# VHH binders against Ribonuclease D (rnd): the designs that were tried, part 4

Target 1, 374 residues: Ribonuclease D (rnd), of Desulfotalea psychrophila (q6ajf4)
Amino acid sequence: MKQENIISTTEDLKKIVNKALKLDAVGLDTEFVWERTYYPQLGLIQIALSDEECYAIDPLSIKDLSPLGELLADRNTIKILHDAPQDLIIMSQATGATPQNIFDTRLAAGFAGSISTISLLQLVSEQLETELDKSETRTNWLKRPLTEKQLSYSLNDVRYLRATRVILLSKIIGPKIKSWLQEELNLLNNPANYSTIADESRYKKVKGVNKLDRKSIGVAQEIATWREQKARELNRPRGHVIKDDILLEIAAIRPTRPEELANTAISTKAAERYGNDICQATARALNKKEVDLPHQQKRSQLSSQEKGALAQLKELITLKCDILGIDPALLGNSNELKKIIQTLYKGKTTHMRQSFGWRKEFLKDFYQIHRDTI

## First folded at step 6 (VHH; framework vhh_8h63_2)

Design k4 (from h5 with E101M)
Fold by ESMFold2-Fast, scan of step 6:
Structure k4 (fold): chain B 374 residues (1-374), chain A 120 residues (1-120)
Amino acid sequence: as target 1 above (374 residues)
Amino acid sequence: ELQLVESGGGLVQAGGSLTVSCAASGFTFSEYSMGWSRQAPGKERELVAGIYSGGSTYYADTVKGRFTISRDNAKNTLYLQMNSLKPEDTAMYYCAKVTYMGWGYTIDYWGQGTQVTVSG
């Protein structure tokens, strides 16, 4: 018998949390809308106490989500999510709590003989022979009342997470692999995951910024900083203030007067509204000393020897992952692997996740071979 | 209940010294490896120092020769003595319960953190 209820009061939330805190593990998920606002708008929080007892928490009706924060931060009850980071950030922001004791079934799938990019739908289908309906992903989760069908569909995101965790753990036989998974899961406990990056660093997230010269990168930094502040002030997505491609065009021309914005694809309304702010941001960048300008991260081509080493690294990862039942993607993407080779051959110690923890242990034989060649 | 409580952070001038400490409770402190991790604004978290239950130590290249990790098992306390501080050492410093694996490490638990600010 399935229990599907909407929780709309703080008192009822406290009752559900008190039940959850007595359990070893619960499933969690969120539905949110993040299309027209700077901050995501939380629409629903789903919780599964069992396959038969699931609830949808209504954050639009509950002002104080602190009881959920108590569960999120609890070290005795495991919170099971699929692809946890974004949901954890949103719940952390809504509750003020730092997540603890998290189990991400997407990460676990990568250690259990599946792929670390697997969807929940595919994972539950493969492991539990149960088909989940994701047709409601296009629903506006801020609208009320929810239909019975919408409620049932939302609860399917959490209903099978407890069972999925049990199956995945049964497929991770070795104590070493189990400890590697636990290391990755423990990273989700770090308060730093839930802190915002400095506005002055946001330009680094703009694809193509490193193709600009250093003065234009400086302009991009100042405009990205201003854009972040303006987006928060207006509570709108940063792209609704200025899109990344337009930001790059502005940075390239370095406008000192609003009229010069006509040389970019910026809209007439945006140019009229923000032209003075953009020109002031440009002026701040142009007044910086060259030493204070951001460094341009140029693409370095690999030598033939470095390409050979990269091929050896990829082969080692593929072969060892096949033996261990681990997804190669967990070791790093193509750009990260290229950076490992460049670091080894150029003798620079760059901070890489592959230089610490289980990834360093995984790659130890490759590192030993190359210590004598650089 | 496992608990790590950091203290001793503060403002210090470049070239100065500072000691941060961590009071541990809720587990048999002497049986576990412990460490100090830090995170500066805009940077990734890094383990800067570690100490095994047997007393052997690890240091990140960025702090070798300047920082000294130590433990007092009778008091369940972990210490990090920081000498010749640089502005680049400015960060939130976290006490950590650590499990070492071959040539790497895993972190089982983080404390609340203590802020160290180095002016120059």
Scores: ipSAE 0.000, ipTM 0.099, lowest interface PAE 24.5, mean pLDDT 83

Design k59 (from h5 with E31D)
Fold by ESMFold2-Fast, scan of step 6:
Structure k59 (fold): chain B 374 residues (1-374), chain A 120 residues (1-120)
Amino acid sequence: as target 1 above (374 residues)
Amino acid sequence: ELQLVESGGGLVQAGGSLTVSCAASGFTFSDYSMGWSRQAPGKERELVAGIYSGGSTYYADTVKGRFTISRDNAKNTLYLQMNSLKPEDTAMYYCAKVTYEGWGYTIDYWGQGTQVTVSG
């Protein structure tokens, strides 16, 4: 029944892709190692043409993955993944293609009466009554030859995706909720998802950066930008250059001389290697005009009235989601909901994902009520 | 001093074409994502086109195939070429500094706008 083969040549990859392009849908996944390098090291790409015909594509043996890129960008064949974003980014980088026509079973689960954070293992267990074995987390996907157990394990990540999609869609009743899911899936087609974020924006990903004053946020931006460039140059994780907590300490003291780094928990080795670069980055930030500094996202405390409105918003979302059978997390996290309330009360038009599309439709009555009140 | 100056708006007949432009100054334009948002009377503001610093583009379904976004980093200028214009494209068009984060985007800075009116 089951056909489990490793594809190790460009010719065989073209053959499998040509078969896939004749199908309505295929399952896709990747295995990668991302422990000691700036970019993830792609170890394996899995494809399921059916539950009986699955293949493991070997990127270590195939230098030209462009045929996979043709499948990835194809608008007629649906590519089914579970928790798609990271796998799509890796495959886009490896092929140069922009993903199109994607179905993420994790998103679909949230619209189908499950949680939008569900694992593939749990989803397949719940929907297909099939138990997938949890493999060793320390599998080195760059090692060859792969064992039969490693190959079988990797192919189980894609084998049931087609069946899972059919079942999830059967649990989403009515054209409205189906259109909301399709709107979310269409976001995965956006080429901007597959571009690297600008180095100068990386500081925004550092937890706690907004607690710094504006000058220190400027320093954090310059150091984060430098750290990104250095990490790429060395092909090392950014944390192996400078950890986020150390970056925040440095930004807070704004060192102009390397000896000032002794006031942080930076290692002696890192201070010796990077002290001059860090001080140069700090100097660049300190030489900026106020207008060119990053705007501090002040976490203003909500007023009593705003806290009441936030509680009402959360209640509305919980109740309406329960009735519709969708996961409240799809509407937004707590910080996003807080921003909705702050935006409504301050009268500022900031772009939020809740201000357009299906989320706006979901929240329209709440917006109307509060517009009438304030 | 960060400045975005939109121009090129005007009155155009349905089916016609128009190019709007945005001159950016006061920041390193080539390092940032840029976009075009529009707001029709009585409607919410929407991002219709975006372009990342690396040249990748995004289009809203309402304009896909009709509009083309481009940038000239040497001139610090953003463009939106609008073809096959419809009365529903009537709106104030805003140049925006856009940050793309995973599946979404944040508009970091807004321009002053340029009015596009499409007659039937």
Scores: ipSAE 0.000, ipTM 0.157, lowest interface PAE 18.2, mean pLDDT 83

Design k6 (from h5 with E101W W103F)
Fold by ESMFold2-Fast, scan of step 6:
Structure k6 (fold): chain B 374 residues (1-374), chain A 120 residues (1-120)
Amino acid sequence: as target 1 above (374 residues)
Amino acid sequence: ELQLVESGGGLVQAGGSLTVSCAASGFTFSEYSMGWSRQAPGKERELVAGIYSGGSTYYADTVKGRFTISRDNAKNTLYLQMNSLKPEDTAMYYCAKVTYWGFGYTIDYWGQGTQVTVSG
């Protein structure tokens, strides 16, 4: 691949963006490294204006990426990505823009008679009978100069996105199913997706935190908050400060003195470096009033009647999806479907995506039948 | 003063062929996606064919394999070649500037249309 396909100045970026803004749709992708820093290190941004005109934007050479932000936020030019959320977050952070008018081919595949978990390589193979190279998936995208193989690989990730979108849209039959896809894609326009998650909420993403009692969840919240702040300060991954499993061990024992950290698998160096911070975070949690502690979200087992209703729900989804040509996974995973049953039978007020919009419409007959039965 | 002017419609017998054309002015034609929509008596308008600025095409299942959309950027002209015409293809055919988004597409401008009537 020619170095002519690399955009390395703000002036050239503006020229490519101006061309893109006159088009109906462009393909976008990113390559990044996320091994030793708090934020992903953006290595490359790929853009396809057509099957023949693709560019690799070099964020290491360009001082100001805000022109790309104008494209990202533009309501007239659709941005086509495969499995868009992470790439959109990275580009939003790099440009300061909120993404608008996004088409995710992964989601669209689920509405077009394929699966909503399909990889780009498999999707392009199935729809265009074209095999994409897998060999550069784990390369160092921060190294310069880029090899011809790296450039070719990166541009192929966007080259076929426009054609793939056309084919997927042709396989989605009827205005109702197209409306459902439109609604799902519209969720990607929400500014909340691109806002920094509050440090105080990060503990919710620690696997196993809900197995702790409420006081220990409070300690986990304070330590997770501290860990985010320390990781940003040091520009290191959160796991390099304290790993999730160590955080859970600390939260369980609620250390008030640094010596108590010896009861966890924390390293001697980390205990020496962070022991006082960890104990102060623990003290903040222990000094909170009961009402201010996080609520424990326990997963309850289903009754025999509820298990029967869940089986009926799964059967209805399978049959209706088969008729409509939609991937059942779009309706929810097994844990989400279990929550629907618990909400119907136990009167829990749970915020769930199946209570709104197209999924509510899909499930309306099931909801009516079970409300009448209960 | 964006304008789209359709022409080439007429009466044709079932199984016949017809080409409709659209002359575009007032914008940089080569940089935009274009399409053909139709409206049959008593039915809603539907996009039957689209062509992206890069040349990739879309066809509705009802016309796929029978209709061919093409563009001549030097002449600012859009074409729809219609083969194996059926009575069900009878409609007013509209040239459209098409804007795609995550929600599907919109038609930014509609010309006056050209009537295609298929006997049979």
Scores: ipSAE 0.000, ipTM 0.135, lowest interface PAE 18.3, mean pLDDT 83

Design k60 (from h5 with S30D)
Fold by ESMFold2-Fast, scan of step 6:
Structure k60 (fold): chain B 374 residues (1-374), chain A 120 residues (1-120)
Amino acid sequence: as target 1 above (374 residues)
Amino acid sequence: ELQLVESGGGLVQAGGSLTVSCAASGFTFDEYSMGWSRQAPGKERELVAGIYSGGSTYYADTVKGRFTISRDNAKNTLYLQMNSLKPEDTAMYYCAKVTYEGWGYTIDYWGQGTQVTVSG
């Protein structure tokens, strides 16, 4: 491949988007670097109009990517990606658009007799007898100029997506399974996928926060909120401000003076830079009314009888998935399946993805049988 | 009337081979997915192999590459060929029938099972 396949101006981007909007489907991918910044840094966006017509869009040279946003939000042209969520978030942030009409080949593989965790390289090898080279995935995609080899490899990530989609759809048997796949794909159209998690909710993502008492969870919430704001301000990863394990140590001791931070593994420089902010965040938490503090989420273990029901559920999913030719992982992970059993046995109302849509239909007979038993 | 009869279990040395079979009656065998589950004392029953009416197969990671499930629709018989047996494979083996009912399905165990004991 040659550098003439690189799109470096808004005018040329508009031309390619106008061509794409006349097609039924296009392949899309992104290359990005996410090591030293709060937001991922776009290095490249690849688009395949056909196996023969592929382009690399240069976001470092194009100030306005909104024309790409028009394609991303278009309801008439399918955008085919492999493992779509992260790429869609990055493109949504870069363009301001909400993705519509997405086809994720990784999800589709799980409905087509393969696994829902398959790599693009393996999927293309299995479906098209074509070998892809992934040696350039470790490249710094922010450096210019791109070598001919880097450009060629980047375009191969999208070149076969249209053909792969056609083959996957041909392997999905029956209108019911096709409707289940379409239901999953439609979830990618939801604007909520592309909104940021509220800063004050970020503490919920810190592993081990639920082991703290309620006052310390309140401190963790305030520090996590501050950390998000500081990380964005500095354009640095949240862990480069304060790592999760250090955040938990700080929350446990609830420091009122910067000197108390010496009782944690926080670095001397971080303590000097952020000690006052951390103590102010702690004070905000300690001044909250008890009713305004976060609730501690406690998890109960399954009884022996509930473990038996879980084993039966897993066995049932495995056999039905074999019959239907779909990946059992699409029904839920081990923790999700445990919640199903707890809901059935204790009559607890819980919001789980297995209680609605195609997963509820898949499990409906199991729910009825076990409710009749218990 | 509906019956699954497991047979072929026994004692075998570690590294050996054994085939268990299931004779099915009372239903249209070739229209159903079948499987093999096992249960060791004090443990839960686990599905180790399954076979769809069209011939596609499933294997649990613990037995993949060592066990082979097959069916003979003319004889209404399900088989599990077990190679490179390990002491951990010691269990009662049950033949499983999958029945579709409207939008859902059930797994049925009608037999007494067949005991497989692997000595170390």
Scores: ipSAE 0.000, ipTM 0.111, lowest interface PAE 20.4, mean pLDDT 82

Design k61 (from h5 with S33A)
Fold by ESMFold2-Fast, scan of step 6:
Structure k61 (fold): chain B 374 residues (1-374), chain A 120 residues (1-120)
Amino acid sequence: as target 1 above (374 residues)
Amino acid sequence: ELQLVESGGGLVQAGGSLTVSCAASGFTFSEYAMGWSRQAPGKERELVAGIYSGGSTYYADTVKGRFTISRDNAKNTLYLQMNSLKPEDTAMYYCAKVTYEGWGYTIDYWGQGTQVTVSG
């Protein structure tokens, strides 16, 4: 008989963590709500000690989650998650711990002959021939009490993770590919993954900001910085203050007076509420010396020779990945591959994840050829 | 029309060597990655060697160090030199053309293959 219990006290959490620390591996997942607040609100943490023994931890009832932090940071017990980064960030924030010894089944699937974007439901279906229920995806995880159906379904997100890991490892070709997977998993141990981005750097995450001229990028930086501070002050998502698309429109116009905001898609309510703040942020950017403005990350077009080299790189990746049984997406997206070509041909030394570790080893033959031709 | 014609297969003793060839026509051979796949009776077809348009080569672990893939773009010909042959290398060998669409790809086999039989 399966054990499916909710843990609502620090003492019971300590008991379950002590059991987990004696095991080689446990499954973990989180449920959270991120619709109306600046930070995600943790609703539930699921843990699987085995396929027959699973628990839901209630963070709304437990004020001290530090025992969970002890498990999260433990170097001897593997924590198995599917698509780990967001769950790890939330648990790190809730516990104060830096995650260690993580196994991401999504990454492992990419090294085991599946796609690296595979969902947990699809992966469990393919690997264990088990169908998981999708009916509770839209549940408000902050609402209590949870129904027995909600509890049972939430635990299915962790129940099969231990079995899935064993099967994925059995499908990975040879010790070299297993070493590459381990290197990729070890990146999840880096404390830098769990620190907040500085407000002044948040504009870099706005897609399309590099299409603006330098002065408008400066305006975007000041508005993005203000937006982060305002969103935290109000405890609202940044997009509820101003959406990224609206931020880019404002930065392009560089408004010095609130009435100029009428030339953007900003709502009348938002323009009334924030117009003066937006114009002040614009003025701060416009008062900066050109040397102090953010550098535009220029997307220079590739020459015919560089386009040929990019095509060869893509061919190499696709063919070699087919032979090795790994997902080409693990090597990099199209923009990252273009950056590799530009770096090789223009002699720029830039930090790229493809310039070190297993990706460098994968691409070594390509680099050798092009080192000898530039 | 697009055509791949494999040749050079035959019977060879374990530990021996054999070279198979693929003559390509109907497309710009030099612009495409090419490979060799094999299929033994009752087994799945597996890609064992590849060469991208720039000349770099890749091998399945089962043949690494024993097989060598090469291409002659002037003759539109792909080669697979097989050394230290084992009975488990017995299979129909197919020339493969790789076609890309973004990150997607297809591996096309338009030839009839060439049979390699290794006796022990």
Scores: ipSAE 0.000, ipTM 0.222, lowest interface PAE 16.8, mean pLDDT 84

Design k62 (from h5 with S33T)
Fold by ESMFold2-Fast, scan of step 6:
Structure k62 (fold): chain B 374 residues (1-374), chain A 120 residues (1-120)
Amino acid sequence: as target 1 above (374 residues)
Amino acid sequence: ELQLVESGGGLVQAGGSLTVSCAASGFTFSEYTMGWSRQAPGKERELVAGIYSGGSTYYADTVKGRFTISRDNAKNTLYLQMNSLKPEDTAMYYCAKVTYEGWGYTIDYWGQGTQVTVSG
């Protein structure tokens, strides 16, 4: 029989954590709601001590989650998750702890002859020949009491993680590839992953911001900074304050008076509510010296020679990855590979994840060839 | 019609050398990445060596330093020179045509393969 329980007190949480800290590895997952709030609302934390012993931790009933933080930061017990980053950020925020000793089965799948975008359902089916039930996946994880069906299904998300890790490690070709996986997993230990990015840097995440001139990028930075602060104040998603496309339109026209907002797709209600704040943010940007404005990062088209080099790079990655049993997507997306070619041909110093560590080792012969050609 | 014909396999003693060849037809050989895969009894097929259209080569760790892949575009022929052969190299060797498609690729095996048996 499966041992499945909900943990609703700090004392019971401490007991489960103490038991977990004596094990080599545990499975972890979270369920959360992130539809109408600035911060995700944590609904459940699942933990698997074995495939027979799984628990659901109720964060709505437990005010002090610091005992879970002790487990999360522990260097001796491996925490196994599938697609770890978001779950780790949420648990880090809830516990105050920096995650350590993490194993992401999504990343490991990409080093073990599968794809690095694989779902947990597909991975467990592929590796363990076990079919997980997906008949009722949409649920309000903040509603109490949870149904027995909801609880049972949530625990299946962690039940097989320990077994999955063992199988994936057995399929990785040689100690070199295992060391590359460990390098990727070690990146999850970095405290910088769990700190919020500065409000002043949020504009960099707005798609299309680099198409603006430098003054308008400055306006976008000030408006994005204000938007983050307003979204937190209201506890609403940033898009519920001002959507990215509207933010770009506003930055392009650089409004000095609220009535100028009529030249954008901003709603009448939002213009009435935020017009003065938006114009003040614009004024802050326009009062900056040219040297203090953000640098514009232009995307240039590749030349025919650069397109040829990109095709060769993609061939190299595809074939070498097949030989090594590695998913090509782990080397970089199309935009990253394009940036590698542009950097090599223009001799520009750019910080790319492909210029250090295992990716640099993977690509070293390609880099050598192109230095000798150009 | 795509066609690959492997040849040159046989029985060799441990520590010996052997060259296998692949004659390709029905496509523009010089434009494609080519490779060699092998399949030992009871094991999955493994790509052990590749050569892309530009001439750069790749090897599985199990064969690196012992095997050399090469191509002759004028003769539409792919070669694998195998040195310091081990009993573990015993397998059916298949010529592979690699077709790159975005982030994915397909490997075409149009031949019957050539058997390499290493005894010791």
Scores: ipSAE 0.000, ipTM 0.199, lowest interface PAE 17.2, mean pLDDT 84

Design k63 (from h5 with S33V)
Fold by ESMFold2-Fast, scan of step 6:
Structure k63 (fold): chain B 374 residues (1-374), chain A 120 residues (1-120)
Amino acid sequence: as target 1 above (374 residues)
Amino acid sequence: ELQLVESGGGLVQAGGSLTVSCAASGFTFSEYVMGWSRQAPGKERELVAGIYSGGSTYYADTVKGRFTISRDNAKNTLYLQMNSLKPEDTAMYYCAKVTYEGWGYTIDYWGQGTQVTVSG
């Protein structure tokens, strides 16, 4: 099936994997639908053995994807992806394997003089002077048969990843910066990346939860935990059970009776379906001792001196990154940089990724200067 | 069922040495990034040492050159060898499991800690 290059059986998948395991590197991508389900629905897996030898693996036709898992976990064949985390999570879930030996071209672009937020289409255009068609990005990848246009689009997502990696590595300055990239890539080998966040911790991801008092944060924790369990049971997105803004309204009023939900923007249908569950979750939170309630994460304003130090840190990062040819965004976002300054100036021992590894190495002179001042 | 059990703390004189250990169970220890954090009364918890699954290590400047983190994957055990101890090292020491979430990470503490007191 040279023209279509579709793999629809476990035996054919084993053949392609055996070829891949003899190569130094392969390109990988996934197409999925994640609009109306709790778990993403895998539609397609693309693999590039070379620019000319690319295949589309059909997970709807193949019941056993374990051969792909062998490739994902293989320590001798590099798997090249663009913006790897989501694709790796989906493939890990589908195969049961922990990914090893990953090369993310998005990260590598940030170390190679480009931006770490670059799209694959822009990266391939800039590095290989090749224009990729994006017309199939808004399509149903679960529909069969796939159109020729869908297949062509999907294979082009992996076709140039091997060449892109070679070019990006050639643009990275010296062995030190290459070791920093390798440190970041090695983080993708950690099995913790591929386990789900504990249900009891999901409330931390609800924007605005820290504006609530501690009792209401406790209620938000219990409702968020229940919501995860209900969303998985129904196989629906968590927002289809209860949206985050509605969850915050409920947590603020702490309903003990379903009728009290009328004081929130919850739909009548949802209130009828979930009112008793929501009130039971609220009761669980209200029955906790104060010591067992979540702590509110406090945001402190920076002093004038701390704002000056933050400006100096940002200037140092910008100048040093320009010299080294790396994207400043790799050092941290604005909130992380503020946390560095608060740690140095207020004597707070806050855990930061910038206190370890290559980021600590990058910032070592800044830390020395401010330890003398403080 | 996931457990981290710290041990080996105690009273030691300034300039002395002590090794604390962490016994891990309920997860595939060899595949996770592990670390040691400490908390003194009235202070925030600080990460002082970390070790990647591949063996690469990281240290806070306050302990660099004095402390050594190591792991025994066959025994599911994490160690912190503390040399040239100072009164400022007095703290409850916690075994830390590092969980990655996309490009970020969090540190989870699942044990009760082990108290290290340096007199002197």
Scores: ipSAE 0.000, ipTM 0.151, lowest interface PAE 16.5, mean pLDDT 83

Design k64 (from h5 with Y32W)
Fold by ESMFold2-Fast, scan of step 6:
Formats: C-alpha cells, structure tokens, sequence
Structure k64 (fold): chain B 374 residues (1-374), chain A 120 residues (1-120)
C-alpha cells in the first residue's frame, strides 16, 4: 500500500473527483468511529474508479471536502455503495451535498434473488467467488499513519462494487422489477429519509416508554429532548448523558427535586451534574395540559380476524416473492405488516410506505379484498 | 405420511391446452398454500403458479394470462390448466406444498412429477 493511494490534499481530491465525473459509475465507502461522540467521526472515504484504480481519501487531512460533495450530488455519475444509508448521511454531513444517482448493492441483491440484508463480504463471495477479509472492522480509523493492512482492507471494500452492480443488474431481467428497484434507489436521493428525527420524537425510540402512564411518558419526552440537546452540546453518545433504563426510572418517579433522583440508579456524578436540568424537564412535562401529552402507544392486541388477515398477508408476500425472485423483507418487517392490518380495519392507509408506489402495486389485490370488508 | 402425486402430463402441440392434477394426502390440504413448479432439462426448478389456502392466486410473468391454478379442497386436489402452450413450457411439472416459516417458506416436492412436452 503506497502514499499515492492516499489522498491527503484538496488539490489531489479535486483531481480524483474530476476523473470520477468523467466515468459512468464509481464505488464509494466510508470508515468511521462511533463510540464516544454524538455524530460518527469520519475516518476514511474510499473510492474505486476501476478495480485497478482505488484511492483512500483522508478527511482528517482535508478540511474542504466540497469536491467530494460535487461528485456525491452529480446526476451523471452513479455512486455504488453497499448498505448506503449510513454512508450517505455521513458524507452528506461532511460535504453539505444532497446525494444523487445512488446504487445500493444491498437493496439490489434483494431484487436479484438474494437477501436484502446480505453483507458485502457474502455478496462478493456469491457473485465473484472472492473472499474479503473483515478482520479490520474493529480498528481505530482515526489513528494515523494507517497500516498497510488497514489501507489494503479499506480499498477492497470498494474494488468490486462496479463488477457487483453489473452482475446484479443482469439477474434482474423483468422491466417491472427493474422499475421497482429504481423506485427504491431514488428514495436514497432524499436525505430526509435518513436525517435525524426531531428531538421531541426521540422518546419513541426508548424501549419500554409505552409501559409508562401518560404523565410519565410526557416526562420521558422532555428528558429525551433535553438529553439529545445535551449530547450534541457535549458531542457525546446520548447514553453517556443518561442511559435509557435510567431515563425510564426518572420518568416513572417524576422528580420535582434533585434529591429524589437518589430513588433511581443514576450515578452520583450524573445526578450532581444534571439534576437541575432533569427536574426542569420534568416540570415542563407536568405543566403541560393533558391534551398536549403524548398518547400511550400501547400495542393493541390483534383480534382473531386481524390475526387471520395478517397470516394471509404474510403468505401472499412469501408466495408472490418466490415467483418474482425478490426478498420478502423488502415488503416490510413484522411490525409494519401488523400496522397495515390495523390501518385497513380502520379504513385508513395514508401513513405507511406500503400505501404507495411499488409496494402498493405489489399488495393491490390484498388491499382490494380487505377494503370490501370495512 | 404426506404425499403429493402428479398426473395429466403428455405431448401437446404448440398453441394447445393441457391440465395437470395433483392428489394430496397425509395433511389437512385446505389449510396449506400449494403451488406448481417446473424444471426443464439443464435448468433450475422454478415456481410458476401459487394458490394460498384462502384461494388467492399468483403467477410467474412467463405464464400469466395462459395458466390457471385452482384447488378442490373437498377432493384434496390441485390443478394447473395450461392454455396457449409454447415449446419453452416443456418441463417436468411438480406439485408443491408451501410451509410458511417466519419470512421464509419451505417447498416440499413428492413423487416423480408429470412430464409436459410441447412440440412445434
């Protein structure tokens, strides 16, 4: 691995980007560290112009990544990634660019007769009979200089992406399935699908929050909102401010005085540092009117009829996917399918990805028969 | 023991019609999704038609509009009516029992299948 494979100046980055913009497609990947910060720390960006010409871009040495942003937003050069959403978020944040013309080999694999959760290692093994080394996944990508093994490992992550895309597209023969894949890939051009959710909505991600009463859910919402703001301010993981289980304990007791935090497993140091903020967040929740508190999203148990409809939906998806050669997981996870059934029995289908586009087309006959029963 | 026995294959000229049947035993036929797969010499086996326990049907694009799958739960019998047959429809046709398992399924094939040969 040589110094010429590492791009460490803005001038060299611009040269590589100018070459890339003359090509139909390039492979891209990122390496990052996300253990001690609120946002992932970008360590490396890999680019493959061909299987013989690959470079590692050093974002720690290059403060202006705008040339990479120009490539990311370019409508004429396809950017090929495996499991693109997180890499797109990181690169969008680093460059300020909105991604365009993205090809995700993980999604394409699901439309090409493989599973949509397949790793790059497994996909390359299946398609090209090449074994990739994943032993460097635990390395600190922020340390310099990079070792020869780290550099070699990182470049192999992009080297085969162009060839993999060609093979996957050759396995997707029908124009209908190609159209469905293109619709899914176009969603990757909208960073809103992968951007940070509103701080006020973060409490919904806390496992167990719906077991609390409505006032305590309101407290959990205010504390979760404060925790996001504090975590960003400190640039630390949210769990390093307050862990989810401690947040739930606090919300359950609704502390009005810092001394009441002693009734939770919160550390003495955290209670001393954040006690006043936590009590202020609790007070904000307790001062809200009942109508402004979050509704308890207690998962309704499905009726016998709804369970039957869910079983029929799952059988329909499984059979039709086998005939079409696509991964059933592309239609939705178990919770999304339950939501479809519950929504249909209420006669509303407006707030789920299965109510429009190719998934609606796929499920058209199921929707028709169930709409007739309401 | 679970058994699926296919019959009704034969030689037919291009543009002709043929119906193949499958007699099922050893399980509660009406509660299971069923299908028809085919395998031409030197090619992989492919599912061409499916019917779930409730009666809804699904077809591979290669046969849609030409083939009709149906079931008779009282007789524990699955049918595939094939119209407008083409030489490329020539294959061994297998009856399949579909078992749902999470997001996946297992397709069970029993017996020798039934040979359909389309001349042309």
Amino acid sequence: as target 1 above (374 residues)
Amino acid sequence: ELQLVESGGGLVQAGGSLTVSCAASGFTFSEWSMGWSRQAPGKERELVAGIYSGGSTYYADTVKGRFTISRDNAKNTLYLQMNSLKPEDTAMYYCAKVTYEGWGYTIDYWGQGTQVTVSG
Scores: ipSAE 0.000, ipTM 0.195, lowest interface PAE 19.3, mean pLDDT 82

